# Miniprotein binders against Mevalonate kinase: the designs that were tried, part 2

Target 1, 378 residues: Mevalonate kinase, of Arabidopsis thaliana (Mouse-ear cress) (p46086)
Amino acid sequence: MEVKARAPGKIILAGEHAVVHGSTAVAAAIDLYTYVTLRFPLPSAENNDRLTLQLKDISLEFSWSLARIKEAIPYDSSTLCRSTPASCSEETLKSIAVLVEEQNLPKEKMWLSSGISTFLWLYTRIIGFNPATVVINSELPYGSGLGSSAALCVALTAALLASSISEKTRGNGWSSLDETNLELLNKWAFEGEKIIHGKPSGIDNTVSAYGNMIKFCSGEITRLQSNMPLRMLITNTRVGRNTKALVSGVSQRAVRHPDAMKSVFNAVDSISKELAAIIQSKDETSVTEKEERIKELMEMNQGLLLSMGVSHSSIEAVILTTVKHKLVSKLTGAGGGGCVLTLLPTGTVVDKVVEELESSGFQCFTALIGGNGAQICY

## First folded at step 5 (miniprotein)

Design s2 (from X1 with D21N)
Fold by ESMFold2-Fast, scan of step 5:
Structure s2 (fold): chain B 378 residues (1-378), chain A 117 residues (1-117)
Amino acid sequence: as target 1 above (378 residues)
Amino acid sequence: TPEEQIEEYKEEGEEAKEKGNIEEARYYFSFAIKVALINGDKESEAKAYNELGEVFRKLGRPYEAEFWLAKAYRIAFKIGDEKAIAEILQELGKAYEEMGKTEEAQEMFDEAEELAS
């Protein structure tokens, strides 16, 4: 038995940072996926006693005996309910951490420990203590702010839940889950995100699970339907950032300059709401006209992000390069490095822009915005 | 070996394409790309990007196809693999045809033929 799942990363189209201060933000799924392949051994297999996790992107493999997992993780079969997502207790998380430590992770790769812990929690709660090999491959760069942790949690959960469905119908290609199963999946993925991030907002896993776009403000998430093609060039500056320090810096600037920063946050709120309205619109406005309006709003949002103090010389270098090609760009996520989005109008060929950006040491991706959420394949 | 793993993933991807499972072909070629990257195999990396470009073209996304094919081209050019360059230019020509850019497509085909001879 083999089941495959995939889940998209995400970008923030507008509203990053300002959303912490009560403004609206818009996030969208991107057509770059984390893939999970789940393989169960044949019942007659001789060495049918291990759970193996393969992270192909970084040439790492982890393996545990089922006996050791049972010993370390307290398990009551009467509490195993796939339809009721369960939070990992602090006590259980400490036991799982021991299992991860026993795999002798190199110090420089300790950042993987929370993801492996999430895998062990989700696997044992949804599947139980059954042997399997789980293979993960991701199109998303690690640590880039493109929602790789949420995509991992969503893809893992999708594979695990799909493997538990009786009377599996093998269809052609990738298929989406129904609304009931997506809701269950998203709640399980959120439990995984809690292990990785402590107090996640639920935004990243919701976008990854449901796909398309969401609008969020003051703790409320609204799902959106994109009614236009939207293509982006995503440029990874490969510059690390400290998200907490950047968020703190914006807050400190708001204390020093309250009236100016209130105006900045209000302007971002308006931009986010207008972007969402344009993308959702089913009116007769041409795609080209909508792209011009989106382009201008992205340019305005980037100016406001500069006012918040979250740009970086690497981001500015990307923007300057794309401006030479008459394209508009803005940072996405925390800024201070990370990724830059460039709107690609319909009919735009990107070879020259990409060549110039890559020659400067940046990493480029192209993505359709607002595509599919979690999908499975048998 | 890494070369054997890449070959297996490419065979799976080709089989998926033949069955009309174009999205599954993407999954297999993504694995081929990762194995090539981990092992510093620039030749296999370029070929896998070329396959990914074909997948996007067959999905009706020639602009995304052009992105991956251009990436394949730059790698093949740096390593001096003229045969790979010719194959990539043939795929770029097909992508330009799907875009309706017939003059650009012919330029790609002409350059590919010149390199092949």
Scores: ipSAE 0.652, ipTM 0.857, lowest interface PAE 1.8, mean pLDDT 87

Design s20 (from X1 with K34R)
Fold by ESMFold2-Fast, scan of step 5:
Structure s20 (fold): chain B 378 residues (1-378), chain A 117 residues (1-117)
Amino acid sequence: as target 1 above (378 residues)
Amino acid sequence: TPEEQIEEYKEEGEEAKEKGDIEEARYYFSFAIRVALINGDKESEAKAYNELGEVFRKLGRPYEAEFWLAKAYRIAFKIGDEKAIAEILQELGKAYEEMGKTEEAQEMFDEAEELAS
């Protein structure tokens, strides 16, 4: 009948940039979701020949006849295997691109084409050629570095896989998937990310699928369990950045100053490892004491990011504002603009800080860190 | 139209709240906010923020509730919607009570009552 899924965005708590040079990074899910609703027509319903995608928050709708989809992407049902995630070939992607072009996207919304292509690939490979209406809504701002593409891939895959399983125990509200289903979901979501980003790292989709936190070092992802609540203010500077240029700049600085930069990268590695250990700790240390230690580590990490040359005047403006209110902030992701994280200790009300930041043209969100991954609802 | 879509989302969110589906109410009010933002509808934006604040309070998250209610307040104040301001202050008072901030809560309730009179 109907299945709903949601998946969280993500932030990088520590280790961005230095992770490219062998240091540890820590990423965490945020309590801002992308939602997918799948509606199948009743068995007795007429006109069961279309696949419809609705992006309700931007008032766009796309519709294809199943016959046209089969013509463009001919798959025999015997070649469909939900348990084996499949990469989209360049040839198949070109065929899918034709289906997207036939929907006559306006020029100013052409940025949606890769997401629609991902939708068609995942739908046809997991469900096949069956009629449905798929509704997608997101709390995440696009292009902000908060993992919106991965959240889309994870939420979509969760809905598609959940619909393929005969009725399981129905609970009230949102339910997490078991380990086996999360592993399969994450692999499918990664294939979707390839269509959007070419060579994704796997970090964003893993955090979104499993929730909580992950630690990443030298190409290996380790899942972490958060044992304390963390609340963040997320400030979007609305300043675009060139990630490739920023990454290249750090590498060039490391060549010019190898000993100093090696020390910087080693310091970041230690900060990331200690931050992860604090958050995972089950000892008797109070939440307040842990928050104070995390504040210091975030402040130190921001200083080291300045040493790498990846901050920006917009980021520094946010930090200056939050410091006036005795709060600690650091950039998240590539830097050069983008989003800034501010730790909110237990009991902190941020109305005055947010008012000042928004008056400067920045966009503010609040989020709980390290919560649930992909969830479904029937 | 965008106006019709905002109204549809607000109605769905209110219905979800009445049925006790607080997480579903969050979903609908979040999207009412997004549509209002895209279309520059400040009145609907403020009211949707107020609803989202109530939702977070009902989810046991009064600090997140205060965040959204404060946004609602600033917009309602700028557009001079006295009725909306009074409603938002009532919700802020409830959020502060749930935080254990009794003095701040009473201040909000008193201000709301003064505006209603």
Scores: ipSAE 0.599, ipTM 0.852, lowest interface PAE 2.5, mean pLDDT 88

Design s21 (from X1 with K34Q)
Fold by ESMFold2-Fast, scan of step 5:
Structure s21 (fold): chain B 378 residues (1-378), chain A 117 residues (1-117)
Amino acid sequence: as target 1 above (378 residues)
Amino acid sequence: TPEEQIEEYKEEGEEAKEKGDIEEARYYFSFAIQVALINGDKESEAKAYNELGEVFRKLGRPYEAEFWLAKAYRIAFKIGDEKAIAEILQELGKAYEEMGKTEEAQEMFDEAEELAS
């Protein structure tokens, strides 16, 4: 038996940083996916006492005997329930870390250890101690701020739950889960995110699970329906960033300049709300007219992000390049490096701008915004 | 080996295309691309981008197809693979036709024919 799952990454369209200070932010799924394939051995298969994880895109494979996993991770069938998401205790997480260490992960890839720990926790809680081969591949660059950890957790959980919840014949194409199953999936994915990030917001996994767009403010998440196609060029500067330092810097600036920064945060709030309203609108306004309005709001938001001190010379280099091609760009996420979004109006061909950006050492992707959340395929 | 993995994914992607499972083909060619990238296999990378471009075109997304085909073209050009360039130009021509860019499409087809002859 084989089941496949995929989950999208995400971007923040507007409101990053200001949302920490009470403003509204808008996040959207992107049609770049993390894929998970789950294969159970056939009844006559040789060596059916192992759990194997294959990270094919980076040529890594891990394998554990089920007996060794049982030694490290508590087994209690009376408390194991796939319908009740469970947090990993500190004690259990330390035992799982030993299982990962025993696989001799390369030094340069130590950043994968938390993802592998998440895999072992989610697998044993949802499936239990049964042999399988799990194959993971991602279209999302790791550490770029495009929601790769959340996409991993969501895709893993979707594959695991799909193998447990429904008995479905192999069909063609990807299928979305119903609302009840998406809620269960999202809660399990959130438990996985806790292993990777400690105290996740729940935003990334919610966007990845449900797809489309969300609006969030002061701990409240509202799901949005996109009623227009929206296409972006995503440019990865390949410049690392210290998110904690950037967030702290904005807070310190707000202390030094409270009136100016309150006005900046209020302006961002208005931009985020207007952007959401345009995208959700079903009025007779053409897609081209909506694109022009979104373009202007993105440009204004970038100016306000510069006022917060979170841009970077690499981001500004991307923006200057796209301006020469009459396109508008803004940073997404923490800034200080990371990814830059460029709105691609209907009819825009990207070969020349992409060639110029890649010649400068940047990495480019193209994506549709506000598409599907988690999907499964038997 | 990486070469064997790339070939396996390409075969699975081609099989999916023949069966009309275009989304399944995307899945396999995505794997082929990642393995080629990690192992610096420029020839396989260009071919896999060309396949992904065809997949997006068949999904009704010619602008995304153009993005991947342009990547394939730049790599094939640098390595001097005239056969790959001709095949990529044919697919770019089809993508431009689906965009309604008839003159650009014809330029691609003409260049492909020149290289094939």
Scores: ipSAE 0.644, ipTM 0.862, lowest interface PAE 2.2, mean pLDDT 88

Design s22 (from X1 with L37R)
Fold by ESMFold2-Fast, scan of step 5:
Structure s22 (fold): chain B 378 residues (1-378), chain A 117 residues (1-117)
Amino acid sequence: as target 1 above (378 residues)
Amino acid sequence: TPEEQIEEYKEEGEEAKEKGDIEEARYYFSFAIKVARINGDKESEAKAYNELGEVFRKLGRPYEAEFWLAKAYRIAFKIGDEKAIAEILQELGKAYEEMGKTEEAQEMFDEAEELAS
């Protein structure tokens, strides 16, 4: 039996940082995916007592005996329920960490340990102790802030849950899950995110699971329907960032300059709300006119992010390059490096701007935003 | 081996493309690119970008096709693979036609024909 699942990454279109201070933010799915293939061995297969995880896009493989997994992870069949998402206890997480440590990860690959722990927790809680090979391939760059952890959790959970759904109910090709199954999927994916991030907001996994767009403010997530095509050039600066330090810096600036920073946060709130309204609008406004309005709001948001102190010389280099081509760009996520979004109006050819950006050592992707969430294929 | 893995992805992608499973073809060519890049195989990388460009064109997304084909062109140009350059220019011409950019399309076709003989 084989089940395939995929889940999109995400970007923050507007409102990053200011959302911590009560402003609205807007996030959107991007059509770059993490894929998970789940394969169960034939009952007649020899040596079918193992769980194997293959990260094929980075040429890594991990394997455990089911006996060792049972020994390390508590198994109580009376408490195992796929319809009730379960949090990983601190005790269980420590036991899982030992399983990961036994794979002898080199120090340079220790960044994988939380993702492998998430895999072991989700697999054992949803499937139990059955042999399988799980293959993961991702179009998303690692550590870029494009929601790769959430896409992993969502895609993995989709594959695991889909294994309990009759294949004859599902046709060939990629199909979305119904609302009830997406809600269950999203809750399980959130439990996975807790292992990776400790205290996730739920934003990344929600946009990855449901697709399209969301707006969020003061703990409230509202799903949005995009009614216009949007193309983005996504430029990865390849500059690492310390999200905690950046968030702390904004808070410190707000303490030193409370009136100015309150005005900055209020301006961002207005921009985010207007962006959401434009994208959701079903009126007769042309796509070109909507693109011009979005372009101006993105420029304004980037200026406000610079006022918050979260830009970076690498981000500004990307922006200066795109400005020469009459394009508008803003950072996405924490800033201090990471990724930059550039709106591509209808009819825009990108070869010259991409050539310049890649010549500077940056990595470029193109994506449609506001598309599909989690999907499965049999 | 990396060469065997790239060939396997390429074969699966071509088969998916012939069957009209265009999203499946996208999957295979995307990962052929990753394996080629990790192993420094510039010829296979350019070829896989060219295939991905055709996939996006068949998905009705000629602007995304142009993005991938331009990457293929830059690699093929640097390694001096005239045959690959001619093939990539043919695909760029088709993408520009689907964009309605008739003059740009003809420039691509003309350059491809000149390289072919």
Scores: ipSAE 0.715, ipTM 0.885, lowest interface PAE 1.6, mean pLDDT 88

Design s23 (from X1 with L37E)
Fold by ESMFold2-Fast, scan of step 5:
Structure s23 (fold): chain B 378 residues (1-378), chain A 117 residues (1-117)
Amino acid sequence: as target 1 above (378 residues)
Amino acid sequence: TPEEQIEEYKEEGEEAKEKGDIEEARYYFSFAIKVAEINGDKESEAKAYNELGEVFRKLGRPYEAEFWLAKAYRIAFKIGDEKAIAEILQELGKAYEEMGKTEEAQEMFDEAEELAS
């Protein structure tokens, strides 16, 4: 049998950095996916006692004997419960790390170790010790701030849980899970994120699992329904960022200039709330009119991000290029490099602006915003 | 090998297209692109972008098709693959037709016909 799952990446549409200081932020799913395919051995196949992981988009394959996995990972089949997500202890994580180390990962690929550890934990807790081939492919660039780790955890969990659901006829296409299964999936994905990030916020996996948009403020996450098409050009500057240093820098600026920065954070809060309201709105306002309002809010938000000190010359280069084409852009996530979002109004062709951006060494993607969350296919 | 992997993705993508599984075709061509790019295979990369553009057009997303086809065009132009350029221009013409941009579509078709000699 074969089960397929996919999960979207995400972007922060507004409110990055200011959210750390009590403002509202809005995150949205993007239709760039991480895919997971589970293949179980056919009954007629020769004995297969192995678990194989294929990262085909980077041409890597890992394989373990099930006997070796059982030796390394504490397991009691009487305590296996897919309906109750389980945290990986530090002791178990160390044992899993040994399994990963035994695969002789090149030092250039050591950044994969946490993802492989997450795979082994989620697989053994949801499926147990059964042979399979698991294929992972991602459209998302790693380390760019587009939610690739959360998309991995969500897609993997969706595939693993889907293998336990009654099979549908082949060719039914991609289908979403019901609310109960999405909640279970999201909780398992969060446990995977804990292995990768230690203390994840839960925002990235929630957006990836449920799709659409979320609004979040002071630990409260509100799911939002997108009621308009929204197309973005996403430009990866390929400039690395130090998120911790950027967050610290904003906090230091707030200490030095408390009244000015409080006003900046309050302005961002208003922008985030208005942006969410426009996209959720079911009124008779035309898509073109909504796009013009969103364009202005994005431009204002970028100005406020400049006031926080989190832009970068590479980001400004992208913005200046898009302005020549009458387009509006803002950084997404931590800033200091990373990705830039450019709103593409209805009817916009992008060839000339993309040509200019790519000539500057940047990487471009196009994406629909606020679409589907985790989906499965049999 | 990378070449075998690209060929496998291409074959699966074509089969998915023939069966009408357009979203599955997207999957295969997206990863043919990634493998071609990581291995510096510009010819296969351009062809895979062209296939992805056709997939988005068939999904009713001609503006996204234009994005992928334009990438295919720039790569094919840089490597001097006139046959690939002609094929990509034909697909760009179809995307522009679906956008209602009749003049731009005809320009693409005319350029493709000129190169097909």
Scores: ipSAE 0.723, ipTM 0.892, lowest interface PAE 1.6, mean pLDDT 88

Design s24 (from X1 with L37Y)
Fold by ESMFold2-Fast, scan of step 5:
Formats: sequence, structure tokens, C-alpha cells
Structure s24 (fold): chain B 378 residues (1-378), chain A 117 residues (1-117)
Amino acid sequence: as target 1 above (378 residues)
Amino acid sequence: TPEEQIEEYKEEGEEAKEKGDIEEARYYFSFAIKVAYINGDKESEAKAYNELGEVFRKLGRPYEAEFWLAKAYRIAFKIGDEKAIAEILQELGKAYEEMGKTEEAQEMFDEAEELAS
């Protein structure tokens, strides 16, 4: 039996940083996916006692005996339940860390250790101690702020849960899960994100699971339906960032300049709400007219992010390059590096701007915004 | 090996494309690109970008097709692969036709013909 799942990455369209201070933020799925293929061995297979994880896009493979996994990870039949998402304890995480350490991960790839730990936790809780080969391929650059960890958790959970669905005839291509299964999936993916990030917001996994867009304010997530095509150029600066330092810097600026920063946060709140309304509207306003309004709001939001002090010389270099081509860009996520979004109006060819950006050492992607969430294929 | 893995992805992608499973072809060519990129195989990377461009064109997304074909072109140009350049220009011409950019399409076809002799 083989089950495939995929889950999209995400971008923050507006409201990053200000959302920590009570403003609204808008996040959207992007049509760059993490894929998971789950294969169970045939009953006739000679060695039917191993769990194998293949990260094929980076040519890594890990394998454990089921006996070793059982030894390291608690098995309590009275508490093990696929329908009830479970948090991994600190004690269990330490035991899982030993399993990962035994695989002799190269120093350059130690950043994968938490993802592998998440895999072992999710696999054993949802499937139990059964042999399988799990293959992961991601179109998303890891560590770039495009939601690669959430996409991994969502795609893994989708494949694992889908293997328990008795209706194999649901479709010949990619299909979405129903609302009940998506809710369960999202809760399990959130538990996976806790292993990777400690205290995740739930935004990334929710966008990846449900797709489309979400609006987020003061811990409340509202799902939105995107009703227009929106195409972005995504430029990865390849500059690492310290998210905690950036968040702290904004908070310190708000303490030093409370009235000015309150006005900045209020302006961001209005921008985020208007962006969400434009994209989800079903009125007869033309796509071109909506694109012009979105373009202006993105430009305004970037100015407010500069006021918060979260830009970077690499981000500014991308923005200056796109401005020469009459395009509007803004940072996405924490800033200080990471990715920059550039709105591509209908009819825009980007070969010249991409050539300039790539010549500067940046990595470019193109993506449609607000598309599908988690999907499965049998 | 990485070379064997790239070849496997390329063959699977071409097979999926021939069967009309265009989403599956996208999957395989996307990962052929990634493995080629990581291993510095510029020739395979350019060819895989060209295939991905054709895939996006067949998905009805000619602007995304142009994006990937332009990447293929820049790599093929830098490595001096005239055959690859001619093939990429033919695909760029088709993408421009689907955009309704007939003059740009003809420029691509003309340049491809000159390289092919």
C-alpha cells in the first residue's frame, strides 16, 4: 500500500511583528509543497522489522529497528489514541534525541534533528510500531521563513492519518480531506511543531493544513477563502536571522516611542484587514483593480516595517532592484534577512528582474497565493 | 548516486508527461532540479528547468513557465550548450504565444532556428 500527501508552505502577506502587539496579520498558503510518500511492506517482505525515513531531495536516509524504537519511546496502550493528539514529554524527547544521535547526522545537517524527532513522535503515535518506508521531498527552502517545518508536519500527518482511511477509492488524483479530518490533522501537526519550535503560534500549520488564507489577531485565527489569483515573486536573501532578537527590538522601540509605535501598529491593523477583504471579496471588481489596491497596501506595510526597525541591507537591496522595474516588494516574516515578496500584476514577465536578483546571489521562486491546503493521493 | 537519482527523476517525469499526468511530471522535474543544483550539475539543472517550464505551460500557467524557462536559458547560456539553448527558446516561444505575446514569441522561434542552423 502506498499513500502520498502534500502540504503547502506559507507567507505572511501583512501584519508580521505588529501582530505581537495586538494588530491583525494575514497569512496565505503558497503553491510550493512538501511531499510525503508512505509505503508499507508487503507481507512477503523478508525483513519486516524496520522504519526507514528517506529525505530524497537532500540524499539522506535513516533507519531504525522497531524493537529499538519501542525501547526508546513509551508504549502505553491505555493512552495511545490516533484520534487524540498527544504532546511529547521532555523525557520522551530526550529518548528520541538518542535515536536520532545514533544515526550519525553530519554537523552541517544538525538542523534536521528536530524534524527527525518530530517524524518519530508522529509516526509512533499515529501508526504505532509497524514497519514502513517514508519518503520526504520538499520544494521549499528550509529555514527561509516559508513555513517548511509546518508543511513537513502537515504533510507527514496527512500521510499517516490517510493510511487509516478505509475509502481507498476517494480519487485518482490529489484530493482534500474533510473538515473533521483536517481539524484532527492540524492538531497533530501542531504537536509536531512544538517539538521543532517549542511554542509555535499555530499560524503556519493552520495555513498549511487548510490552505487559502487566515487572518490572525490576539490568539484568534479566522480562516478566509481567497477569491482571486495572486502571483508573487519570492526572493530568498539567504541571510540568516535571529527572530527573537528582532521581536525584542520592536518591543524595545515601542517602550522608547510608545505613541508613535501605537500609531504604526494601528496602521498595520487597518492594512491587514483591508488586504484580507480585497482578496476574499466576490464582487465584480476587476483583478487588475484589486492588484493595484493590494500593491499600494504592500508598499505601505513595508514602510511601517521600516518604522519598526526589522528590515536589513539584503532586503533593501531586493526592494531597490524590484523598484527599478516598477514592482512593489515587502519583507515577509521576521525580517532581518529571509524572504521578500514582490507582487506580480497580471501580464508581468519577470526575466530581467530575476536575472538581476540572481546575479546578486539571491534565490528566486514564483508562487500562486491562497491555493490548496493539505491533500492526499492513493 | 546523485547522477543516478537525477536520471531516475527525469525518466519518471518524462513518463508522467507522456501519460498526461502533468502534476506528477511537476513533482519529478522539481526534484531533478533540486538534486542537480545541490550537486552542481548545471547541464542537468538547465534541462530539468526546461522540462518544468513545459509542464507549467501545459498546466495553463505560461507566466510561471516563462520564469522556469528563463532560468534554464541563463544556465544553458553560461555553460555554452547551444542545443539546450535552441530547445529552451522553442519552449519560451510557445509560452509567449499562450500569453498572447506574438512578437516576442516569433523572436524566440527565430533565434532558436538560427542556432539549429
Scores: ipSAE 0.751, ipTM 0.899, lowest interface PAE 1.4, mean pLDDT 88

Design s25 (from X1 with I38Y)
Fold by ESMFold2-Fast, scan of step 5:
Formats: structure tokens, C-alpha cells, sequence
Structure s25 (fold): chain B 378 residues (1-378), chain A 117 residues (1-117)
């Protein structure tokens, strides 16, 4: 049996940083996916006592005997409950870490350890101790702020849960899960995110699982329905960032300049709400007219992000390049590097702007915004 | 080997295209791209981008197709692979036709024919 799953990354369209200070943020799924393929051996297979993980995008393979996994993760199959997502204890996580260390991960790739630990936890809790080969490939760049960790957790959970879903039909496309299964999937994916990030917000896994868009304010997540197509150029600056330092810097600026920064956060809140309203609107305003309004709001948001001190010379270089082509751009996520979003109006061809950006060492992607969440293919 | 792995994914992607499973073809070509990138295989990278461009065109997304085909073109041009350049220009022409950009499409087709030998 073979099951394939995919889950989208995400971008923050507006409200990053200001959301920490009580403003509204809008996040959207992007149609760049992490794929997970789950294959169970045939009953006649000779070597059917192993769990194998293949990371095709970085040419790595890991393999464990089921006996070794059982030794490290004691488990009573009579208490297996796929419907009750379970947190990994510190004791169990330490045992899993030993399983990962035994695979002799290269020092340059130690950043994968938490992802592999998440895989072992989710696999053993949802499937149990059965042999399989799991293949992972991602269209998302790692560490770029496009939600690659959440996409991994969501795609992995979707594949694992799909293998246990009674309605299994071979189709010629990808199909979404129903609301009950998406809720269960999202809760399991959140447990995976806890292994990778300790205290995740739940935003990334929620938008990856459900797709479309979400609006977030003061711990409350509201799902949004996009009623217009949006195409973005996503430019990865390849510049790493310290998210904690950037968040701390904004907070320190708010302490030093409370009235100015309160006004900045209030302006961002208004921009986020207006962007959400435009995208959700079912009125007969043309797509090109809505694109022009969104373009202006993105430009304003970028100016406010500059006021917060979270831009970077690499981000500014991307923006300067896109401005020469009459396009509007803003950073997404933490800033200080990472990715930049550029709105591509209907009819825009990108070859020349992409060539200039890539000649400067940046990495470019194109994506539709607000599309599908987690999907399964049998 | 990485070369064998890339060939395998490209073959699977072509088979998926022939069966009309265009989203499945995307899945396989995305693997081929990543393996080529990781191993510095510029020739295979360019060819995989060309395949991904065709996939997006067949999905009715010619603007995304143009993005990937342009990447393929720049790599093929840099390494001097005239056969690959001609094939990529043919696909760019088709993408431009689907955008309604008839003049640009014809320009691509003409250039491809000149390079065909």
C-alpha cells in the first residue's frame, strides 16, 4: 500500500511583529508543498522489520529496526489512540534522540535532528511498530520562514492518518480531508511542532492544515475564505536571522518610544484588517482593482516594518530591484533577512526581475496564495 | 547514485504526464530538481525545470510555467546546451501562447527553429 500527502508552506501577508503587541496578523497558505510518501511492504517481502526514512531533497536515508525502536519507545498497543493526540515526554524525547544519534548524522546537518525525532514520535504513535518506507521531499527552503517545519508536521501527519482512514480510493488527483480529520490532523501536527520549536504558536500548522488564510489577534485564530487569486514572487535572501533578537528589538523600541510605536502597531492592525476584507470580499470589484489596493497596503506595511527596525540590507536590495520593475514588495515573517514577498498583478511576466534577483545571489520562487491545505493521494 | 535517482524520477514524471496525472508529474519532477540541486548537476537541473514548466502549463498556469522555463533557459544557455535551449524555447512559446502573447510566442518558436541545427 502506498499513500501520498502534501501540505503547503505559509507566508505572513501582514501583521508580523505588531501581532506580538496586540495587532491583527494575516497568514496564508502558499502552493509550495512538502510531500510525504508512505509505503508499506508487501506481505511477501523478505526485509519487513525496518522503518526507513528517506530525505530525497538532501540525499539522506535513515533506517531503524522495529525491535530497536520498541526498545527505545516502550508502548502498549492496547492503548493506541489515534483520536487522542499525545505530547512527547522529555524522557521519551531523550530516548528518541539516541535513535537519531545512532544514525551518525553529519555535523553540518544536525539541524535535522528535531525533524527526525518528530517523525519517529508521530510514526510510532499513529501507526505503531510496523515496517514502512517514508519518503520526504520539500519545495520549501529550510529556515526561511515559509513554514517548512509546520508543512513537514502536517504532511507527515496527513500521510500517517490517511493510512488508517477507511475510505481509500485511487484517484487522479489530490483530495482534502473533512473537518473532523483536519482537526485531528492539526492537533497531531501541533505535537510535532512542539518537538521542533518547544512552544509553537499554532499558527503555522493551522494554516498549513486548513489552507486558505487565517486572521490572528490576541491568541484567537479565525479562518478566512479567499475570494480572489493572488500570485506572489517569493525571494529568499539566504540571510539567516535571529527571530528572538528581532522580537526583543521591537519590544525595546516600544519601551523607548511608546506613543510612536503604539501608533505604528495600530496602523498595522488597520492594514491587516483591510487586506483580509479585500481578499474575502465577494463584491464585483475587478481583480486588477483589488490587486492595486493590496499593492498599496503591502507598500504601507513595509514602511511600518521599517519603523519597527526589522528590515535588513538584503531585504532592501530585493525591494530596490523590484521597484525598478514597478512592483511592490514587503518582508514576510521575522525580517532581518529571510523572505520577501512581491505581488505579481495579473499579466505580469517575471523573467527580467528574477534574473536580476538571482544574479545578486537570491533564490526566487513563485506561488499562488490562499490555496489548499493538507491533501492526500492514494 | 544521484544520476540514477534523477533518471528514475524523470521517467516516473514522464509516465505520469502520459497518463494525464499532471499533479503526480509535478511531484516527481520536484524530486528530480532537488536531487540535481543538491549534487550540483546543472544539466539535469535545467532539464527538470523545463519539465516542471511544462507541468505548470498543462495545469493552466502559464505564468508559473514561464518562471520555471526561464530558469531552465538561463542554465542551459550558460552551459551551452543548444538542444536543451531549443526545447525550452518551444515550451516558452507554448506558455506565451496560453498567456495570449502571440508575438512573444512566435519569437520563441523562431529562435528554437534556428537553434535546432
Amino acid sequence: as target 1 above (378 residues)
Amino acid sequence: TPEEQIEEYKEEGEEAKEKGDIEEARYYFSFAIKVALYNGDKESEAKAYNELGEVFRKLGRPYEAEFWLAKAYRIAFKIGDEKAIAEILQELGKAYEEMGKTEEAQEMFDEAEELAS
Scores: ipSAE 0.724, ipTM 0.888, lowest interface PAE 1.5, mean pLDDT 88

Design s26 (from X1 with I38W)
Fold by ESMFold2-Fast, scan of step 5:
Structure s26 (fold): chain B 378 residues (1-378), chain A 117 residues (1-117)
Amino acid sequence: as target 1 above (378 residues)
Amino acid sequence: TPEEQIEEYKEEGEEAKEKGDIEEARYYFSFAIKVALWNGDKESEAKAYNELGEVFRKLGRPYEAEFWLAKAYRIAFKIGDEKAIAEILQELGKAYEEMGKTEEAQEMFDEAEELAS
């Protein structure tokens, strides 16, 4: 039996940083996916007592005997239930870490350790101790702030949960899970995110699981429906960033300049709410008219992010290049590097602007915003 | 090896295209691109971008197709692969037709014909 699942990454349309200070933020799914293929051996297959993980896009493979996994990860059939998401204890996580270390990851690939740990926890809790080959491939660049860890957790959980469904038909194409299964999936994905990030907000996995867009403010997440096509150019600066330092810097600026920064945060709140309303609206306003309004709001938001001090010379270089082509751009996520979003109005061809950006060493992607969440294919 | 992996993804992607499984073809060509990038294989990278462009065109997304085809074109041009350039220009022409850009489409087809000759 073979099951494929995919889950989208995400971008923050508006409200990054200001959301820490009580403003609204808006995040949206992007149609760049992490894929998980789950393959169980045929009943006739002999000498298969192994769980194998293949990261084919980076040419890495990991394999464990089921006996070794059972030693490291406690199994209590009386409390184990895939309908009840379970947190990984500190003790179990330490045992899983040893299991990962035994695979002798190359030094330069140590950043994969938490993802592999998440895989082992989710697999054993949802499937148990059955042999399988799991193949993971991602269209998302690593460490770029496009929600790759959440997409991994969501896609993995989707494949694992879907494997428990008995009615499977080849050639059905990509389909969504029902609401009950999406809620269960999102809760399991959140447990995986805890292993990777310790204290995740739940934002990234919720966007990846449900798709479309969300708004969030003061710990409250509201799901939204995107009712317009929206196309972005995403430029990865390839500049690493220290998210903690950037967040701290904004907070310190707010202490030094409280009145000015309160006004900045209030302006961001208004922009985020208006962006969400435009994208969500079902009125007769043309897509082109909505794109022009979104363009202005993105430009305003970028100015406010500059006021917060979270830009970077690499981000400014991307923005200057896109401005020459009459396009509007803003950073997404923490800033200080990472990715830049550029709105592509209907009818825009991108060859010239992409050529200039890539000549400067940046990596470009194109994506539709606010599309599907987690999907399954048999 | 990376070479074997790229060939496997290309074959699976072509088979998916022939069967009309266009989303599956996207999956395979996207990963052929990643392996080609990892291995510094510019020829395979350009070919995979060309295939991904055709996939997006067949999905009814000609503007995304143009993005990938333009990447393919720049690489093929830089490495001097005239056969790849001709194939890419033919796909760009089809993408421009689907955008309603008839004059741009014809320019692409004319350039492709000249290179093939």
Scores: ipSAE 0.722, ipTM 0.888, lowest interface PAE 1.5, mean pLDDT 88

